# VH-VL binders against Peptidoglycan editing factor PgeF (pgeF), part 15

Target 1, 264 residues: Peptidoglycan editing factor PgeF (pgeF), of Synechocystis sp. (p74606)
Amino acid sequence: MTMGDDLWGWQNINGSPYLTCALLAPWPHAFFTRAFYPQLPEQLITYLDPQGKAFRVKQVHGDVTLTATEIGQTPLAPDSTHPPADGIISDAPHQGVWVASADCTPVLIGDLIGKRVAAIHAGWRGTKARIVPKTIDKFLALGSELKDLRVALGPAIAGEVYQVDPWVALEVGQSVQAVQKLATEEQQWDHLSTMVNPPVLPDAEPEKYRLDVRRINQLQLLELGFAQEQIAVAPHCTFQMEELFFSYRRTHTKEVQWSGIVSY

## First folded at step 23 (VH-VL)

Design cc1 (from o5 with heavy chain T105S)
Fold by ESMFold2 at other seeds, fold request of step 24:
Structure cc1 (fold): chain C 264 residues (1-264), chain A 124 residues (1-124), chain B 107 residues (1-107)
Amino acid sequence: as target 1 above (264 residues)
Amino acid sequence: QVQLVESGGGVVQPGRSLRLSCAASGFTFSYYDMHWVRQAPGKGLEWVAIIWYDGDNEYYADSVKGRFTISRDNSKNTLYLQMNGLRAEDTAVYYCARQYEDWSSDEYLPFDYWGQGTLVTVSS
Amino acid sequence: EIVLTQSPDFQSVTPKEKVTITCRASQSIGTSLHWYQQKPDQSPKLLIKWASQSISGVPSRFSGSGSGTDFTLTINSLEAEDAAAYYCHQTHRLPHTFGPGTKVDIK
């Protein structure tokens, strides 16, 4: 499958645009835009499944994914109505799983056979900690097969504009096992900077690099054995597309958009 | 009410070690990245180290790398600074500080709560 | 590492007058600059984040502006309680660095 614009479709509700991915067509899903702010998943799910129940977590930039059942069994975060985690897997029909983002990668996953769906919040700290591979491991432990999974990496800050310190780029890059196994840091830098569609790009500012977090997550999935056609990567940049998305890097304010997927 | 209380300061000879503690209360300590910042007498502020909320990653100023170790025990709501090979230049009030926001930890952030500080004096 | 300088080193200011403190970075840091107040024998208090964003509980007489390399903290009507040292702080890159401080005193 061709990754990019031909997999991604703009949809509209009452003049408000949102994005869908053809790879996830079997499931009601959306990468909502800023136009839906301040609506929350409990309201947004009605656009996707009027029978659905919304599940969300208090995101902490970690590597924990909870099932919908585990959410009910996990202590709430202080001053929150939600437990701490950064990913959710459904375990029954009509469950909507949701993540908030403003530059971090929202990842939606569907299992064509096992019926489970997931939403993951993957910033660079969670990507370094391999939250996406850990969530895939959880699908497999629940009886899913890797060949049946479909993954969409949604709108996020693009690598072309995501300036970071060198240690961030290197440590996140080392979360790719092929990189980690190289004998020297010089080899690791060379690999990250020169591979096809490199996840690390040069920056004009001395001692800065640009990091493509979506590309790192894609590389992690490919190493797990995903075929390229099982993974869709949105080309949309939350930083550059100001009219459509909030971006924490752009404004340093806390507004977010929501992305969600509903099991059937 | 957020509160940070440092302890463990004192007078030590050069080359010796000292361990600072910072007791946290009034917030969920395990959600916050934490810092040490020092201030030499009559001087400005110097950042020393950060540790992530889960304790798995730490970073240091060049002036202390290899000599100081930041750590935390989330079960005790306590931040630590182990200071080895102390030098006269390490003489300062040491503050523990909380990073501003919990869920925006992918960015470097300012510090919204500081402890009262504990004085470390390195002299013969 | 990024060096911050502040001007002036010291000001004596009549109550009710405007105070202006400047911070300059050794390279562009966008808006990744924050301001702190430190009263005598106290720990620092965050006043302004991201060059110009307000902090809850800080009096509205404090404001910040600037981007790139040049930043300003303004106290638009000095109160007696504002006698303190003021520090800028950059978060563009590690290590975090602070300016050397500006002492503001009441005439």
Scores: ipSAE 0.792, ipTM 0.897, lowest interface PAE 1.3, mean pLDDT 93
Fold by ESMFold2, last read:
Structure cc1 (fold): chain C 264 residues (1-264), chain A 124 residues (1-124), chain B 107 residues (1-107)
Amino acid sequence: as target 1 above (264 residues)
Amino acid sequence: QVQLVESGGGVVQPGRSLRLSCAASGFTFSYYDMHWVRQAPGKGLEWVAIIWYDGDNEYYADSVKGRFTISRDNSKNTLYLQMNGLRAEDTAVYYCARQYEDWSSDEYLPFDYWGQGTLVTVSS
Amino acid sequence: EIVLTQSPDFQSVTPKEKVTITCRASQSIGTSLHWYQQKPDQSPKLLIKWASQSISGVPSRFSGSGSGTDFTLTINSLEAEDAAAYYCHQTHRLPHTFGPGTKVDIK
C-alpha cells in the first residue's frame, strides 16, 4: 500500500536525521536516531516544544502506562529517579512523553479530539502482556474515542531478522486473541505462520523462529477495532540500519535512541 | 543489598519429593526472571529451570522436565522448586540465581547474583 | 541442547603468568557466551558477559574474546586470589547450558 509509504518522513536538525509520521502531524513528535546520542529527553524536548516538560519512566518490560500526574504519585524504581512503567499518557498541554528503545518498538499515539498523547515501549514481554491494548483502554477510560486515535509503530528490529526461541514466538503470538482461542498449539502455529503478512517466520537454525513484534502489535490494534488507516508501521529496522540506530541485538550495549510526542 | 537464601534441602530416598525455597531481599523481586542451577559434589554447574518475572511462564532442562516444577510468589519475594521422583543423579547443591537486567532489552542475560545454595542428597 | 566444552580441565600456573581457558560450543551461539569464577565453597561470580564485555568491579586482568563456536577467557597476570574454577555459560537458546569447568591453581 502506497499510502503507507507516504506516511514516514525524514527530518533534519543540524545534519542529524530523525523520523516523523504523517498520522501524528498535529503533534510535535520524533523518532530520533542514534545521531542524537547522548542527548536525553530533557534536552531533546527543546527541539519539539521549548515550553514543554519531558516525562519519562524507568522501563521494566512490563504492561503499565502512567499519566503524567500518576508519575508524581508512583514510588520510584530501585536505583532510579523515575517510577517503573513502560508507557506514558499526557494529561495537560506542553507535556512531552518519551520512551527509549534499541530494537523494542516505540509506539506514539495521539488523540485528534481529546488532545492526549502517549509513548509506549513495547518489547516482546510487553507485547505478550498487551501493553498497547491496555494503554488504549486507559485512553478510553479518560474519555477518548477509539476512532479519534492515531498510532505510529516506530523503528524496531524487523521480523525478518529477529531470531527468537519458539516459546517466545508462540507466547507473543497468543496475545492476539484470535490466535489464543484456537484449540491446539499446532493450529496456533499454523495461523501465525500462514496468515497474510505473517508475524512468525521460519529461521534456518533449528529450534528458532523469527518474530515481527510490530506486526503483532498491529494485529492487537486491529482486533480492538482500529481501521488500518489509523495505524502506521515504520518499515525501518534498528538491527539492519546500523548507521541510523542502536540495536541491542547487534552490539549488546546499552545505547538507545529516544522517541517522543508533545501534547497541545 | 541483594540477598538470595535457599532452604529446604536434605537427605531423601529415591522416588520421593522435596520442595526448595529461595528467599529474596534487597531488590524488587517481581522485576526479575529467576533461575535454579545445581552443582553435583565435585562437579560443574547445570542449569535447571527459569521462571519469568511475573510467574506466567517457565522452562526446564530435559533432565528434570516432568519431575520438577519452578514457581514463585511475588507477594512473599520467594522462588520455589518442587522436586518429584528424585533420583541419585539429582544429588547436588541447588542455587537460586537472579538474571541480570539492563532494562532497555528483552534479551536473556547472565546471572548477576546467586544464593549460597542448599544441599539435596538422594540416597537409598 | 547446546553442549559447551572447556579446555584444559586443570591448570597449575606460576603467579604473574598468563592463563588461557577455552570454551567450545556445539553450534554457533554468536556472542551469547558468559564467564563465571567460582572460588572453593563459594557461589559463582560473573566475570565477563557477551563474550568480551567487562563487569564493574572485575579486575582488568580478566578479558574475554571469541564468537561463534570458539571462546577464550584470559587472565593476563595471575594473582593468588584467582585460584578458582572457571565456567562458560551460553544464553543463546533454551535450555541454557554451562561448560564443565576449568580449575586453575597456583603452582
Scores: ipSAE 0.565, ipTM 0.817, lowest interface PAE 2.7, mean pLDDT 92
Fold by ESMFold2 at other seeds, look of step 23:
Structure cc1 (fold): chain C 264 residues (1-264), chain A 124 residues (1-124), chain B 107 residues (1-107)
Amino acid sequence: as target 1 above (264 residues)
Amino acid sequence: QVQLVESGGGVVQPGRSLRLSCAASGFTFSYYDMHWVRQAPGKGLEWVAIIWYDGDNEYYADSVKGRFTISRDNSKNTLYLQMNGLRAEDTAVYYCARQYEDWSSDEYLPFDYWGQGTLVTVSS
Amino acid sequence: EIVLTQSPDFQSVTPKEKVTITCRASQSIGTSLHWYQQKPDQSPKLLIKWASQSISGVPSRFSGSGSGTDFTLTINSLEAEDAAAYYCHQTHRLPHTFGPGTKVDIK
């Protein structure tokens, strides 16, 4: 029940639901649910752009984003059909860029003027390494302007249920520059746990915390100069909404959902 | 077939150093987090260290922190353990182990492949 | 640090009979417990992950159960090749820890 909540719309294909974001309305896009498993981006793109070509990567939980051209130019490892990366930026019309998730944050980005789009897989390792800011830097290097970008942070494991070790919460929190610059770890913990909409929450288990990875990514974007209105954060939790999403934390099985966006 | 082959073990005196190597083959080494695990003769297993797939992050057991350094060279498909200030209690067979890849390197995961081990004896 | 204990320490079992090995954690670890087999003079082999999930290539006679603090590895109808040490392993938090092992021999 916030302004962000009414940005998110459920769509349906043959009884299978998927999610869209109003900030990305100019581009065909989807955060697909588990109902589309085991379909892959090469099949899923036909729902968004029957003429489109799907691009995906071998996600390694890192901080690298490739253009569609760079994907075609990257030598493949043996027994791999995709180059290693965790983000993709389009560089021509009718390119669908895709990431898989099962708790990690799928991030979709559109450039209203430059027309390019991106998909990013942002788990806590990639968030610590600042994959989203690094992808924004790549947009700017390609000629985009920050004011023209629209960012949607899709369904992921919610902070209220994402139990982590203290060092994980602290190190991911330190990826926010306002936190990193504080003089002591005590100040950093205090900031992370007491700010408005805190990204770090207490856990009932001793020596555990809860971490909101979407909130950390949102904070990283805000410190780059994004306005709140340029960022949408999905309220959906992949762990809690088992009817709609796979969650690795819930089942420890390898099924995923795909999210993608198509350039025009 | 996945293979992990450790080398560099031997007999050393307390206070000395050794470097262990683990040669990986049959999989794309640079996609996997890697571990060292040791086993004292006739005893159980003790986790030693992890290094992330890209070599940028490492974590250690308290018993070895400050003395051991895990590293990797992805261009050579090789994992390393530099062991300094060796003590009698470091005497063990040292295994390299590949972390299970189950879509999420964001979780702590079990180890699906282990090398044959290399014996380190710290004596006298 | 999470301490794991196992029982029994040692078990001698007639072929084709059921083997039960228990692992207890010093605190709740959900299902973040895994089982390994180590045959004499060999390296460990992963048998069960996440308390109860099977591993490709592991015989179906191996199964796991449990959640929280109490976990069980079961070998239904023991085979001669199953003579080994068995270890539980927790991944709830760092550092990774292992149980002390249970040695299973053939009578």
Scores: ipSAE 0.839, ipTM 0.912, lowest interface PAE 1.0, mean pLDDT 93

Design cc1 (from o5 with heavy chain T105S)
Fold by ESMFold2, fold request of step 24:
Structure cc1 (fold): chain C 264 residues (1-264), chain A 124 residues (1-124), chain B 107 residues (1-107)
Amino acid sequence: as target 1 above (264 residues)
Amino acid sequence: QVQLVESGGGVVQPGRSLRLSCAASGFTFSYYDMHWVRQAPGKGLEWVAIIWYDGDNEYYADSVKGRFTISRDNSKNTLYLQMNGLRAEDTAVYYCARQYEDWSSDEYLPFDYWGQGTLVTVSS
Amino acid sequence: EIVLTQSPDFQSVTPKEKVTITCRASQSIGTSLHWYQQKPDQSPKLLIKWASQSISGVPSRFSGSGSGTDFTLTINSLEAEDAAAYYCHQTHRLPHTFGPGTKVDIK
């Protein structure tokens, strides 16, 4: 057995690359790149499961995860084609659940025993609001067991380049219970900046910090009781890897890539 | 079709309170972060506050922090500004403004629709 | 807090001529700079976002450029309806701040 193998693999369809994670090997899944634009989940799902049905939501940077059934039951405003949410959990076989991103973290989850899958869009606002833990709670309420879950945090803007205001870094960091329990903001800053693989990094600009949103989500999962081997974190940066990914921070345009996972 | 209509302005003495309302129509109000921005007569624009689409987070300019409270009622499509401890420097036209929405963004964004404003005059 | 300055404070311009308005930020803000038009007795209207991106329904004679600390709004052929105050707005950090405005009149 080798301790150096990467969990992340590049795949290719007709010259277009996409990324998969070994933790999610039981499920058809992909973190697609910009090369698949302008294809939508209804088209992309055919690469994963030709018989699958695609589910998606109107992402609002919030903390709500809907089941596929709840999506069908959610009233829509006249100007909307999808209900507001930032996560989807499957409730039957052959359901593809999808999120769009251009810097925010796409999170894919599989349940080895219960067969449910989820896709979550986790930007800093959703991460502050703990959308990932709330989705895990929803798995548990539906009968899943934490030990059976596998989580992949996909390509997103890297902490090394994600400049934010101090209050953003602090408030997102406070979503980690070990940080929130500290008595003073000074202690919270120190913890966030000096732990191993710190989620908050210095920036050359006064009154700015750099924030690793994937690392914060990882810390939230570890506090829930996940073992390290249940979580994979992609090292890929959407901002820096322009050839492969759209980045809203880079261009301020609406183009996105899609990530999805299909239940069986 | 997008409309924002402010109300509740008037003349008040220093130290008193007012509550402003902003009635929204022509769009799905609960999808948008909303702002208050004020403009003293003959002066430029000053940002006052933001409230997130679901009403769970609010942030304020230092000049109003602790005195003003932004809130919303998504069932009534209405944004509010409770203004306590009013001062002469708070005299302004108050606009409600809708944040531009680029559905996949966690950025601070410009404001694409503004109401006509309501005048608050604080005078003794 | 990021301070924005605008130049000129006021200009009177012959119809059909080019208008140039500048905005300077007290520090680098990348392209996080937006422009508004405010006609007399009206509320502001968004003209340009992210320094140079067009807004649907805004006449093509309006354009923006710049990055870092120096930004320009250009009206390439002034129309009578363009008489207004123009404001820049930064979104690099909270609090949101605006420039002091540039008033443009018809000569």
Scores: ipSAE 0.828, ipTM 0.909, lowest interface PAE 1.1, mean pLDDT 93
Fold by ESMFold2, last read:
Structure cc1 (fold): chain C 264 residues (1-264), chain A 124 residues (1-124), chain B 107 residues (1-107)
Amino acid sequence: as target 1 above (264 residues)
Amino acid sequence: QVQLVESGGGVVQPGRSLRLSCAASGFTFSYYDMHWVRQAPGKGLEWVAIIWYDGDNEYYADSVKGRFTISRDNSKNTLYLQMNGLRAEDTAVYYCARQYEDWSSDEYLPFDYWGQGTLVTVSS
Amino acid sequence: EIVLTQSPDFQSVTPKEKVTITCRASQSIGTSLHWYQQKPDQSPKLLIKWASQSISGVPSRFSGSGSGTDFTLTINSLEAEDAAAYYCHQTHRLPHTFGPGTKVDIK
């Protein structure tokens, strides 16, 4: 058992399980499981804050994070009641910010001092585009300090099963500054595959690799100056834990679970 | 209603260049990955290239790599294919295609809308 | 690259009869196999995704099955408008590849 593992707790509402993270204890929050399907954030928020208003976006696997105010100012996606983005930052009390996932990493963030919270949808495309660092930059621009932020990387497809093409593993790995600065592609591969807790693992299928997207996001946060104790990484795999989570890689269906955090 | 309209096809000699365009309407073009797929007369389908919604990632079939360039201008809702060093085997109808959208995953996906195609003939 | 083969190349079928088209992949691709219909002088239309999943607006007489290397498209009761070429398409690995096609005609 590691220090990170003690941070994750199973909670229960009427027999339906969900996860919380101790780093985010000051805020009502949840990484809900498939047991809450088909409830939406507008319903789910009542378990966290009966006063709260739910905010969500039309996720497009990009790198844009909107404030709650900016959501009302952003044109809607076609055939959607929501604007396109992949992250949300609160800008007033009692705002619940939500993301959906079914293998991509849900990231919840709280500011202990500034009271802002965020939810981010970080798949490998958004991770390559550094959506998490860009969202941290937005916290800082709004007056937050890095030392006050707490970040939880929730249930997602685990690196040990997430098969990808080599170019995906390499290009996502290059989003880490230490990797990107290496002189050759061969050095980049070596670094990604041999570091402690490597984000890139071999696969039995020729010309495939396995990619740990949560580990890449963790590395991006560490290179921004986060201390390890500011970051919690869930060990839960959405692909392998079928009874608890939907997984797009497993079923290729659009069912999702929601993760959310509420400002106060 | 989703609409994709290709243009720029024609008859060209081997070794010459041609640029295809695909005008998109009826959807938010900048949120979709886009593809080119070609079909030689009387033959099957061959994937040519993909470009991501943001325009900064492109991947090509080996048969065209180094000769063709896919690009997009999201401000004009237009997809492009620059074809250099054309060869007889490049003779085909060229389709632009929109990738199926799945907002909860980033897998490789099938193509849900196709244009009508534009014919490129490479002949001496 | 992953090679797809299809069988038969051509099939002439009496209306209301069942049509079966097979696609075989050169390696296991899980369920990353999709089917398209191309009517004469038209562009392709997506019929089935992920081996067996339906597409909105596609008649229920079209169904798909299979996993791994062997896949089947079925037209339960052939209609006149189903005369077309049919292509399988894999998305397991880049490059995307298609089968060579199966032409179905009405007898």
Scores: ipSAE 0.730, ipTM 0.875, lowest interface PAE 1.5, mean pLDDT 93
Fold by ESMFold2 at other seeds, fold request of step 24:
Structure cc1 (fold): chain C 264 residues (1-264), chain A 124 residues (1-124), chain B 107 residues (1-107)
Amino acid sequence: as target 1 above (264 residues)
Amino acid sequence: QVQLVESGGGVVQPGRSLRLSCAASGFTFSYYDMHWVRQAPGKGLEWVAIIWYDGDNEYYADSVKGRFTISRDNSKNTLYLQMNGLRAEDTAVYYCARQYEDWSSDEYLPFDYWGQGTLVTVSS
Amino acid sequence: EIVLTQSPDFQSVTPKEKVTITCRASQSIGTSLHWYQQKPDQSPKLLIKWASQSISGVPSRFSGSGSGTDFTLTINSLEAEDAAAYYCHQTHRLPHTFGPGTKVDIK
């Protein structure tokens, strides 16, 4: 019941497809495909807002989200052109915030009233560290209200193919408070594998599981008090849809697609 | 130029403790996950432990769990290995190693730079 | 734990000849297999990642192949500086494990 197929639309620019989400219709946004490679956010933003300025970060698979102002104020390491973070929040009109992905979940957020937007890169390490809830906390600290937020979880590696070690599945699952507070690991495994739309699935390889990172992020948002109607989860798998997406798990190469959203 | 320099090795008796250090330079240390790997004399390589770039997560090989502690001080660009309850089988050259950085990936990754190693001998 | 085996333990090879080293995993690991070179009295150096991907600064005479359980490192024209031990390393699951090594000497 949480599938948002009606919310997701394919768009086209000069024969190149990209994905949009109806929950984010008030903001120019895109989950671009591999077809736009090797274009960077500084070029891609012109498709969304010709007057916009693109902001991006050096993704480190962590839990830090910076505002556009904080990006400009953060000292750079000698060998870096962007500050380390995995999320960006806008703080003025016409700012495009961008993340790269090749299996990790790109998360786009809009505030219907406060006008702020965000882009988050959420892999399993960032999801374990609760980067999405921490970014929501930052929205609230900046004056946003939870009821006004709309969240889209974009194309990523799907749970039905994302093989991981058991300890990864368990530790990421424990980032959901309902799981963490259970008294034993046995109860935690049972909860993660038997709930409706379970985030942990069995794998044919002994001592492996399959992990739905988008589902875990969705559960984290629901625990914060989001209504289901505020959250859209893309059904698209970067690993399985090789014509449309790069996947690090598939090729172990550095190519990425970009996802972005522009404030107004 | 990336450099990793281990120190603190020596000869110790079984049951004693030793602390190894690894001084990092030539790269932004706080961006990288770091590992300890050991090599017994005349033998192959054995992974010991990992610590994440921010120091908040650490994982160990079963052979050292409960006895060894990996840690880091990003303000000093230094990686540490506290070794307690040392045994003869811990005798090895200990290397610190930098995990390959691939910003698009959450995969387990190979190690692109290694220090010169420091010898720990546990005897008598 | 995934066990890696290597063959042969030792090779003595004439300069400019081809060297082939195999690594076998105890279960399928896809392409999550990497190769290191360790010259005498030196630390390991990363040579090949993800079974077959080149590393910047590594001579083109080194190549890797394979997937699943069987992997090969090839040196297509051995140079004197290539006398070393060679180790495979799997990253399919924790703990990280290495093969026992293959020593290559110049005949």
Scores: ipSAE 0.797, ipTM 0.903, lowest interface PAE 1.3, mean pLDDT 93

